# Designs tried in a protein design chat: VH-VL binders against q9nrl2r1430to1533. Part 305

Target 1, 104 residues: q9nrl2r1430to1533
Amino acid sequence: GGVHELSAFEQLVVELVRHDDSWPFLKLVSKIQVPDYYDIIKKPIALNIIREKVNKCEYKLASEFIDDIELMFSNCFEYNPRNTSEAKAGTRLQAFFHIQAQKL
Key: E = the ipSAE of ESMFold2; O = the ipSAE of OpenDDE; V2 = 0.75 times the mean of E and O plus 0.25 times the DockQ between their complexes.

## First folded at step 21 (VH-VL)

Design n5m (framework fv_iluzanebart)
Fold by ESMFold2-Fast, scan of step 21:
Structure n5m (fold): chain C 104 residues (1-104), chain A 124 residues (1-124), chain B 107 residues (1-107)
Amino acid sequence: as target 1 above (104 residues)
Amino acid sequence: EVQLVQSGAEVKKPGESLKISCKGSGYTFEDHWIGWVRQMPGKGLEWMGMIYPGDSDTWYSPSFQGQVTISADKSISTAYLQWSSLKASDTAMYFCARQTFDYKTGYLEYFDYWGQGTLVTVSS
Amino acid sequence: EIVMTQSPATLSVSPGERATLSCRASQSVSSYLAWFQQKPGQAPRLLIYDASTRATGIPARFSGSGSGTEFTLTISSLQPEDFAVYYCQQYDDWPYTFGQGTKVDIK
């Protein structure tokens, strides 16, 4: 990506990380604490990985960045039942993301 | 460039408290675990514990639980290892190391960069 | 905890010779195994992760293999700068554990 595009992705990731509902998404789910997670979720991802990819200029298009964020939410809803604190945090953070993504 | 810079050598007496530091630069500090490793004189490496600065999630190896405190201040990109009361058996080189991840798999994490080490000598 | 055992304790080799270092885990660690090199007075340096993937900047003469409980680090043509202590480390389960090290020394 370009310089302006990279700045926009970084800014959005910072906003997501600072959000009260980011706690399930800051880092990868622990294989040690949740051993069946990686049997169920085949493409795990978290905000720290997405931010590193932004910093390394791995995203060429906004759609690629958006796809990784959406994958993160999709994984959350696939693994966690609807009534869990994780799924509820994911629902609120995803809604926040959709509003912020309009700036991209 | 990624760097971990540790505080200087310490010479202490048994019973004294000590806090050593590990400062990261060249990357987003809050997004990577920082581990602490002990190496006693002439001996191998021992994993002590680790901390994720972004949320302060902290893990201790059972042999170090209750013997040390690991903490971090993400606002200044610094992790800490602390003793409330040093013993002669704490004499060792202490290293910090940061973890990284493999984007292709998304879940594969390992430790890549290391600090230069802090020599702690505890004697009467 | 998972115990990592390295062999031999000391390996004496001549420059240009092949060195083979072994690491055994007391339980399966899949491929979550790293190799580190430590030279006297220096911090450890990552050589291999995921059992067989070379870290950035590591010469091709270093290769790792194995999975489960048996792992090998091979140095195909030992250079003078390769005389060091080598450690394997598992990161499959907590606590993470190192082997006791293999010292690669000059004949």
Scores: ipSAE 0.782, ipTM 0.908, lowest interface PAE 0.8, mean pLDDT 92

Design n5n (framework fv_iluzanebart; at its last look DockQ between E and O 0.71; V2 from the best seeds 0.81)
Fold by OpenDDE, look of step 22:
Structure n5n (fold): chain C 104 residues (1-104), chain A 124 residues (1-124), chain B 107 residues (1-107)
Amino acid sequence: as target 1 above (104 residues)
Amino acid sequence: EVQLVQSGAEVKKPGESLKISCKGSGYTFEDHWIGWVRQMPGKGLEWMGMIYPGDSDTWYSPSFQGQVTISADKSISTAYLQWSSLKASDTAMYFCARQTFDYKDAYLEYFDYWGQGTLVTVSS
Amino acid sequence: EIVMTQSPATLSVSPGERATLSCRASQSVSSYLAWFQQKPGQAPRLLIYDASTRATGIPARFSGSGSGTEFTLTISSLQPEDFAVYYCQQYDDWPYTFGQGTKVDIK
């Protein structure tokens, strides 16, 4: 491959993925490992899905992109108690996102 | 275009080690599970395991747990299947496959693209 | 593990005729069922996913139906290129498992 320019959305997703607290969000929760997850979370989403949507140019507005990222965090906080590693990671990653999103 | 290209045929002896590869292209490699499937000569298909290159999360089928090692190097979009000590019974065709996800329908994950296969022959 | 059982083992059909392949699961797999076609020396090709959805590029003569434990792949009018082995596969639970395959050959 070669060097190509990333859009603001692409770059932000890369930064989120590379963040130390991204591990709960890299991929969808497995229904095999967490059987009740999809009984509770009705709009599942993860960074791999968001990146795919970015790559397919499905976000026409920054607000749409931000909404999906916020949904991702909302799902985490809805399913995971506040004292869990997932929720703590989510809190830190969301704070990072809010700072970076100011550039959008 | 999504493609999975596997390494070439292998001819080995019992006791030898082996590592075969599956390189993905045309998509973001680290964002999709890669699975391995065995097909012994004249037989059906068997799931061996799968790996998520983004975090190296790895699942093994019970029948293959401890028998093989699945790994990935996302920096070069490549997944691996390896044996520490081959047996004659490991003679088979091995396929890699990519799992996709339809995010428009909740949790619809299936394996849509396959490598061309790697023939491994183990004999004295 | 979930055991997938296909029937018949071999199905002899004349070109232009209808072919019906069955797949049974030892327990419910909901709609997480795929069908694959494999020709000699080739990789499996995805035909149907989610029990009844045709994969991209798959001819309309291929159709999948069923849910739970009973599934069917139908080829409405068998073409020469359709003679092959067909596998069903569940992805509802780990480990994922295939049926033993149905060979569709020419009568």
Scores: ipSAE 0.889, ipTM 0.946, lowest interface PAE 0.5, mean pLDDT 95
Fold by ESMFold2, look of step 22:
Structure n5n (fold): chain C 104 residues (1-104), chain A 124 residues (1-124), chain B 107 residues (1-107)
Amino acid sequence: as target 1 above (104 residues)
Amino acid sequence: EVQLVQSGAEVKKPGESLKISCKGSGYTFEDHWIGWVRQMPGKGLEWMGMIYPGDSDTWYSPSFQGQVTISADKSISTAYLQWSSLKASDTAMYFCARQTFDYKDAYLEYFDYWGQGTLVTVSS
Amino acid sequence: EIVMTQSPATLSVSPGERATLSCRASQSVSSYLAWFQQKPGQAPRLLIYDASTRATGIPARFSGSGSGTEFTLTISSLQPEDFAVYYCQQYDDWPYTFGQGTKVDIK
């Protein structure tokens, strides 16, 4: 997008990455460590990919950026049962994201 | 734009320690795996291990587990390969390489950029 | 560990001719196969990933094909700068492994 929109997306991604609960989302899930993940999750996404898309100005609309972030959380909740550390981290990071997104 | 710059050539004796470096620039360093590859004189290429600087997730090839230490300092965009006690058989060229991803039609990960190499010579 | 076997070990061809390099995996690696070029005293250079996708800036004379266990790199019209060693590499399973290389020499 434009200068102000790019700065806002970049700042939000930086804050998400720095959050203590970002650890399940930093990079794509390994097909080696989790062999069935890509049988279940068909639209994988992670914070490193989202940051690359921001850096390359690939988001045309703010809704596209928000949709990728929400997809990331949706994938987490689809693959991981509620009692897992991954799902709990996802819940907390998503709440943080919603607060930060209001400031946009 | 993307560059991996490695530390200079080393001449060492058996039993000495060594830490060589690989500095990345032109991209978000912490978002990409960095791998280390050995090439012994006149031989092919061997993966030693890799690290994700963003969380320090580190994988070693079995032949190198316990033989070297792979680390990174994301604050200075630098990955490291180190030996506590060099052997003459460690004489080789050592490369670092960056993994990237293609997310347009598929979610593919592959190694695209390489450092220039660090020649390590261990004389007995 | 997945063993990658390249053939031939050395391929002698004239400039302007076609070179065909083979790579065989000891088990299926799907399309997780890359090709690298290495010239004397230089780092490897990525040519092909995902078995058949040319990396950015790689000339169209380089093409890759295959899936599963059998892969081919083709150089359709060899240029003077193409005389080098070529390695295939699987990245389907850890540890990632290279083939032993094919040296492409002037005939």
Scores: ipSAE 0.804, ipTM 0.925, lowest interface PAE 0.8, mean pLDDT 93
Fold by ESMFold2-Fast, scan of step 21:
Structure n5n (fold): chain C 104 residues (1-104), chain A 124 residues (1-124), chain B 107 residues (1-107)
Amino acid sequence: as target 1 above (104 residues)
Amino acid sequence: EVQLVQSGAEVKKPGESLKISCKGSGYTFEDHWIGWVRQMPGKGLEWMGMIYPGDSDTWYSPSFQGQVTISADKSISTAYLQWSSLKASDTAMYFCARQTFDYKDAYLEYFDYWGQGTLVTVSS
Amino acid sequence: EIVMTQSPATLSVSPGERATLSCRASQSVSSYLAWFQQKPGQAPRLLIYDASTRATGIPARFSGSGSGTEFTLTISSLQPEDFAVYYCQQYDDWPYTFGQGTKVDIK
């Protein structure tokens, strides 16, 4: 990754954060509010962590960035039943991500 | 560099309202919890509550619920602590602190940077 | 709430000597324990998190150990700048709670 790739990752994260369906993904799920989450989800991640990794130049390839975003959605669908507001938000945000990620 | 800068010292009378601030810089403000900690004169530290500026999710310690209001304005990277009616027992140093995370182990969310503190004196 | 108890309240150590500070939780906090240093007139400074992980920029003479309910902060060779009050803090459950502090004085 170059300067243009890092700028593209930052722009995409900003778009995801601003999306109405980002609310389940802005920050890590609280173990205090959701005590069984970390028993089920072994690689937790959220948009704030992904943005930190972008800012610290941790992503060498677009595929690494995409993998972290996909992990975030995968965790959502693994923990949350299909009919939940979290899973529905995740489905819509993931579709939005796939459209935007075509630019990467 | 990461900095939290708090508003200056306040001298107030019982019954007055007050709002103090904590401004973050050098990082993405909306991505980190901001906590508020009270230290009464000659005493230890106690958690009051915290806010996530990105979505305004706010948690209060039970002893401070209803006594203070915590808020944030992410557009100016500032968190606030507010009293509707001060008491003499509110005389203390108030600190803000930023939560960080270790992305090698996302379970670990701890507070790393602190503001310099705001001294609030409430006397008749 | 989880109560954190520190001992001793005051510890007097000669420069160059080892200082050992204890922190006990009223119930298990796993490894979700941090240590802070506070000098007079200053804000707290993070030393250790996850019971034993040293924060960035913290000298190697500071080390943390323990898990569950019993935790220790060790300063292997006390320097003049280490005169301060030290607080442990659990972040396993809400509300987060601090110990009452241990004051380290130089003999």
Scores: ipSAE 0.826, ipTM 0.923, lowest interface PAE 0.6, mean pLDDT 92
ESMFold2 (binder alone), look of step 22: mean pLDDT 92; pTM 0.934

Design n5o (framework fv_iluzanebart)
Fold by ESMFold2-Fast, scan of step 21:
Structure n5o (fold): chain C 104 residues (1-104), chain A 124 residues (1-124), chain B 107 residues (1-107)
Amino acid sequence: as target 1 above (104 residues)
Amino acid sequence: EVQLVQSGAEVKKPGESLKISCKGSGYTFEDHWIGWVRQMPGKGLEWMGMIYPGDSDTWYSPSFQGQVTISADKSISTAYLQWSSLKASDTAMYFCARQTFDYKEGYLEYFDYWGQGTLVTVSS
Amino acid sequence: EIVMTQSPATLSVSPGERATLSCRASQSVSSYLAWFQQKPGQAPRLLIYDASTRATGIPARFSGSGSGTEFTLTISSLQPEDFAVYYCQQYDDWPYTFGQGTKVDIK
């Protein structure tokens, strides 16, 4: 990706962070509060980490950025049962992400 | 680049209220926990608590729960530590510190940058 | 709470010599252990995190090792600016806790 793609990634992350359904994704899940999380999820990620990678221009390809966002959602659905508020928020935020990504 | 700048020294009497600040710059303030650490004169470091400015999630060390209030205003990149009623035993240097993450080797969270400290002296 | 114990309380070494500082945890903290340096009148400075990873800008003479309950900070060729107090800190469980510190003095 180019400079305009990295700027667009920052815009997408800002929109995701501001979304009402971003609350499960703002920061890493606490191993202290959720002790089994890191026994199940081996590649943890959150929006704060993705934003830092964008700001430091560490995504070389658009696919790398998209992969990190999708990993974040995949982790959510792997750990959280479908009926949880986390999984429901993830479903809505993922749909929002796909719509926003298409606007590029 | 990354800086945490704390408010200046305070001299107070027992029973007075106080609010000290820690302003972050050079990074996205709302994306990093801010911790507060006490160092009493001639003593070591003690964790007081921490706050995530992005959602105001706040954790207190059991020894400080109910004794202080930690807050943050992400719109001005500033975290706060507040006492409703100071005691002589609150005389100490207070540091703020930024938590970061290492995503190169995995995802590790640790505290990297510190403020210069705010000296609080409480005497009658 | 996890109690961190550092030894020795004070270590006297000459410039150019090796200093070895120990830190013990009351229970396993895996590798969630950091080392900080504090010089007189200054804020603490991160040296090592994840037991053995040097922080950005930290000279190669500083190295960390250990896991579980026993950790070591080594300064291979002590410089005049290295005379300071050193703290270990666990961040495996809440509340995060520091050791009492080891003071590295001249002589």
Scores: ipSAE 0.795, ipTM 0.915, lowest interface PAE 0.7, mean pLDDT 92

Design n5p (framework fv_iluzanebart; at its last look DockQ between E and O 0.05; V2 from the best seeds 0.00; counts 0 for: pae E 10.8 > 2, placed apart)
Fold by ESMFold2-Fast, scan of step 21:
Structure n5p (fold): chain C 104 residues (1-104), chain A 124 residues (1-124), chain B 107 residues (1-107)
Amino acid sequence: as target 1 above (104 residues)
Amino acid sequence: EVQLVQSGAEVKKPGESLKISCKGSGYTFEDHWIGWVRQMPGKGLEWMGMIYPGDSDTWYSPSFQGQVTISADKSISTAYLQWSSLKASDTAMYFCARQTFDYKPGYLEYFDYWGQGTLVTVSS
Amino acid sequence: EIVMTQSPATLSVSPGERATLSCRASQSVSSYLAWFQQKPGQAPRLLIYDASTRATGIPARFSGSGSGTEFTLTISSLQPEDFAVYYCQQYDDWPYTFGQGTKVDIK
């Protein structure tokens, strides 16, 4: 990707971070607070990691960026039961992401 | 380049309040934990606590819970360590440190960059 | 809390010689162990994390090994700039804890 693609990824990450439903996704789940998380989730990721990858120009294709965002949501739904505040926030943020990702 | 710049040395009397700072630059401040470490004169390092500026999630070491307040203002990329009432036993060098991630070989979190330190001297 | 114990307290080594520093945890910390270097008047510098991974820019003469409760930092050929205090630190459980340090001094 070009400079315009990097700006688009950065803008989208900023919008995700600022969204009211971003709180479960801002940083990695603590293994100290949630000891079984890393027994279940084998490819952990969070918005802070994705933003760093964007800033370091590590996404060569829009599909790679989208895959990391989708992995983040997939991890949320795999670990958290449907009735949890985490899963509900993830559902709403994912819907917001799908609308914004149409621009990529 | 990543830098953490701490506020200057302080000389205080017991009972006085103090707030020292750690300003980050060269990275997205809100995306990295900031830890605080005390080093008493001639002694080793001890973790005081840490804060995630993005959501203000704060962890204190049991020995420092209630002794200090850790806070951050992500709008100015600055973390703070505050005492309401200093004691002579608070005389020490105070360091801030930034957490980073290694996500290419797997996900690992560790503290990489450190501030230069703030010397706090409390004497009657 | 997990107690980290370092030995020896002071290690006297000539330039070009091998230095071996030990760090012991009171309970298993898996590989969640880091090594830091501190020179007088300076902030600590990260050398090793995840017990054996060298941080960016750290010379190959520094190597870490161990897991569980027993860890070693090795400096294969000590350079003049390596005279410092070295700290191990566990980050497996909270609070994170440091060893008391090993001072590497010139013989």
Scores: ipSAE 0.837, ipTM 0.924, lowest interface PAE 0.6, mean pLDDT 92
Fold by OpenDDE, look of step 22:
Structure n5p (fold): chain C 104 residues (1-104), chain A 124 residues (1-124), chain B 107 residues (1-107)
Amino acid sequence: as target 1 above (104 residues)
Amino acid sequence: EVQLVQSGAEVKKPGESLKISCKGSGYTFEDHWIGWVRQMPGKGLEWMGMIYPGDSDTWYSPSFQGQVTISADKSISTAYLQWSSLKASDTAMYFCARQTFDYKPGYLEYFDYWGQGTLVTVSS
Amino acid sequence: EIVMTQSPATLSVSPGERATLSCRASQSVSSYLAWFQQKPGQAPRLLIYDASTRATGIPARFSGSGSGTEFTLTISSLQPEDFAVYYCQQYDDWPYTFGQGTKVDIK
């Protein structure tokens, strides 16, 4: 293999994915497992999608990248009640993100 | 370019164990489901199961539940299909395939890239 | 599981003719339907996804239509390279399931 330098967005996504509380966000929710999810969430997004957008250089502004990450959390809190494991994980991961995002 | 490259043909005897592989490249391996499909000689295609390498979430078709094990090693971008004890009836071509994702309204995921297949022959 | 039924089992057509392949689902799969082409010794090749969207690089002579339980793959003018087996596959529910396949051979 080879070694390459990650952009700030790439590095942050890697850190989010590696975080212990990333499990609700790694991939899109399955409509088979959660049949009503897409009746409620109209702009679904996940870390794998965000990473792909980063890799394709679709984010021209940091604000665009941040907006997608915030959308990801917003979707989680919209669908999941506060006391769920998903919502709790989201709360912790979002706090981590907010700290890291200050570096952007 | 997205590619899935599978391990070579296998000739085995009944009762032997086997593990075949599917290596992905040209994309972020851990971010896409990898599925396995069986095709017995002269027959159609059968979904066996799929795995998400990012968290090892694994789904099996009921017909293959307990018959095979699907796994992945994201560190080397490789998915696996394995048998603990082969039967003659396991003789078949086995394909791996990558699932894409669509986050547009009306969530859809289809399998867009396929490996070249691995022929497994089990005979005494 | 959702049972996919293709018809006919074999379709014999001449080069340049129109080929129409049918796929029926035992229950609605909405538009979560794909068509694949397979030639001997090769992996399936994706032709159509989401019932009617042509995959990248697929010639315009291939088209898919339908929704719910009835689907059709149409080859407007068969080329020599189009003689193969075609499979439909639903991805609306797990387990994903294929039809039995339709063999398109030369008349």
Scores: ipSAE 0.868, ipTM 0.942, lowest interface PAE 0.5, mean pLDDT 95
Fold by ESMFold2, look of step 22:
Structure n5p (fold): chain C 104 residues (1-104), chain A 124 residues (1-124), chain B 107 residues (1-107)
Amino acid sequence: as target 1 above (104 residues)
Amino acid sequence: EVQLVQSGAEVKKPGESLKISCKGSGYTFEDHWIGWVRQMPGKGLEWMGMIYPGDSDTWYSPSFQGQVTISADKSISTAYLQWSSLKASDTAMYFCARQTFDYKPGYLEYFDYWGQGTLVTVSS
Amino acid sequence: EIVMTQSPATLSVSPGERATLSCRASQSVSSYLAWFQQKPGQAPRLLIYDASTRATGIPARFSGSGSGTEFTLTISSLQPEDFAVYYCQQYDDWPYTFGQGTKVDIK
């Protein structure tokens, strides 16, 4: 908790959003574009939602913030076949996240 | 220091079974994919398959599906490549390799550490 | 399955000269391309990953470039220890595939 941790969460989210491979994760998947997504993914999450939760101070522990980020990647790998652009982007962004998360 | 140490050279007859091993040390074994690569005499390299020891998720290249069994025992940090019935065409050098990341990514990453190789000779 | 084609099959180069090795993919592999060195009796050694990123401990004389379907490994000022076989490998799609190799020989 605390203001120090919340600014660190914001810094990390900004770094993730700025990363070239963030494009599958910026906003929730559209049900119109992907009709079966919400039949498969039960806990949807995206970077815009996570950033709102940081801004509203909804994360009390670093582990809660990390869990939402990891859920985001897990959803990507569960829904998307392994050779898709989405899954490849997810792999690269997750690797970047793990490096940056050492700063928390 | 990350190391992959493979079992020693084998001389076998066609029809015999064989299980060769690759023991990992210097890292958390169950968190990295282990792959197997064949190099036939005088030839290049070809991927056979890979396993994630943490949950035994296993992928095979199509040419090797049903030809070998890839397995792991994470309690002793060891991956295995096994034939139930060797053929003369199985004569080759076999390498194991470790994927670079310490989590289960989307499976499409490079392998950074390699074992020393196990020479398998199948002669009748 | 993605076919990786290397050229030339053999390069004859004098020590101190530049070697340029080519690798072509049958379809785009983006930047998911690695280069390996293999000396006689040894396992492959990772030189370059992500097409252009030098692996830890690899000398600066090794550089990689390219994306999509065309890739190049350049060895500036060849040293005696650089005479080996070099393989490119894509990791864009399973199964991973290697090129046939380029042997770099002393001229």
Scores: ipSAE 0.007, ipTM 0.640, lowest interface PAE 10.8, mean pLDDT 89
ESMFold2 (binder alone), look of step 22: mean pLDDT 91; pTM 0.925

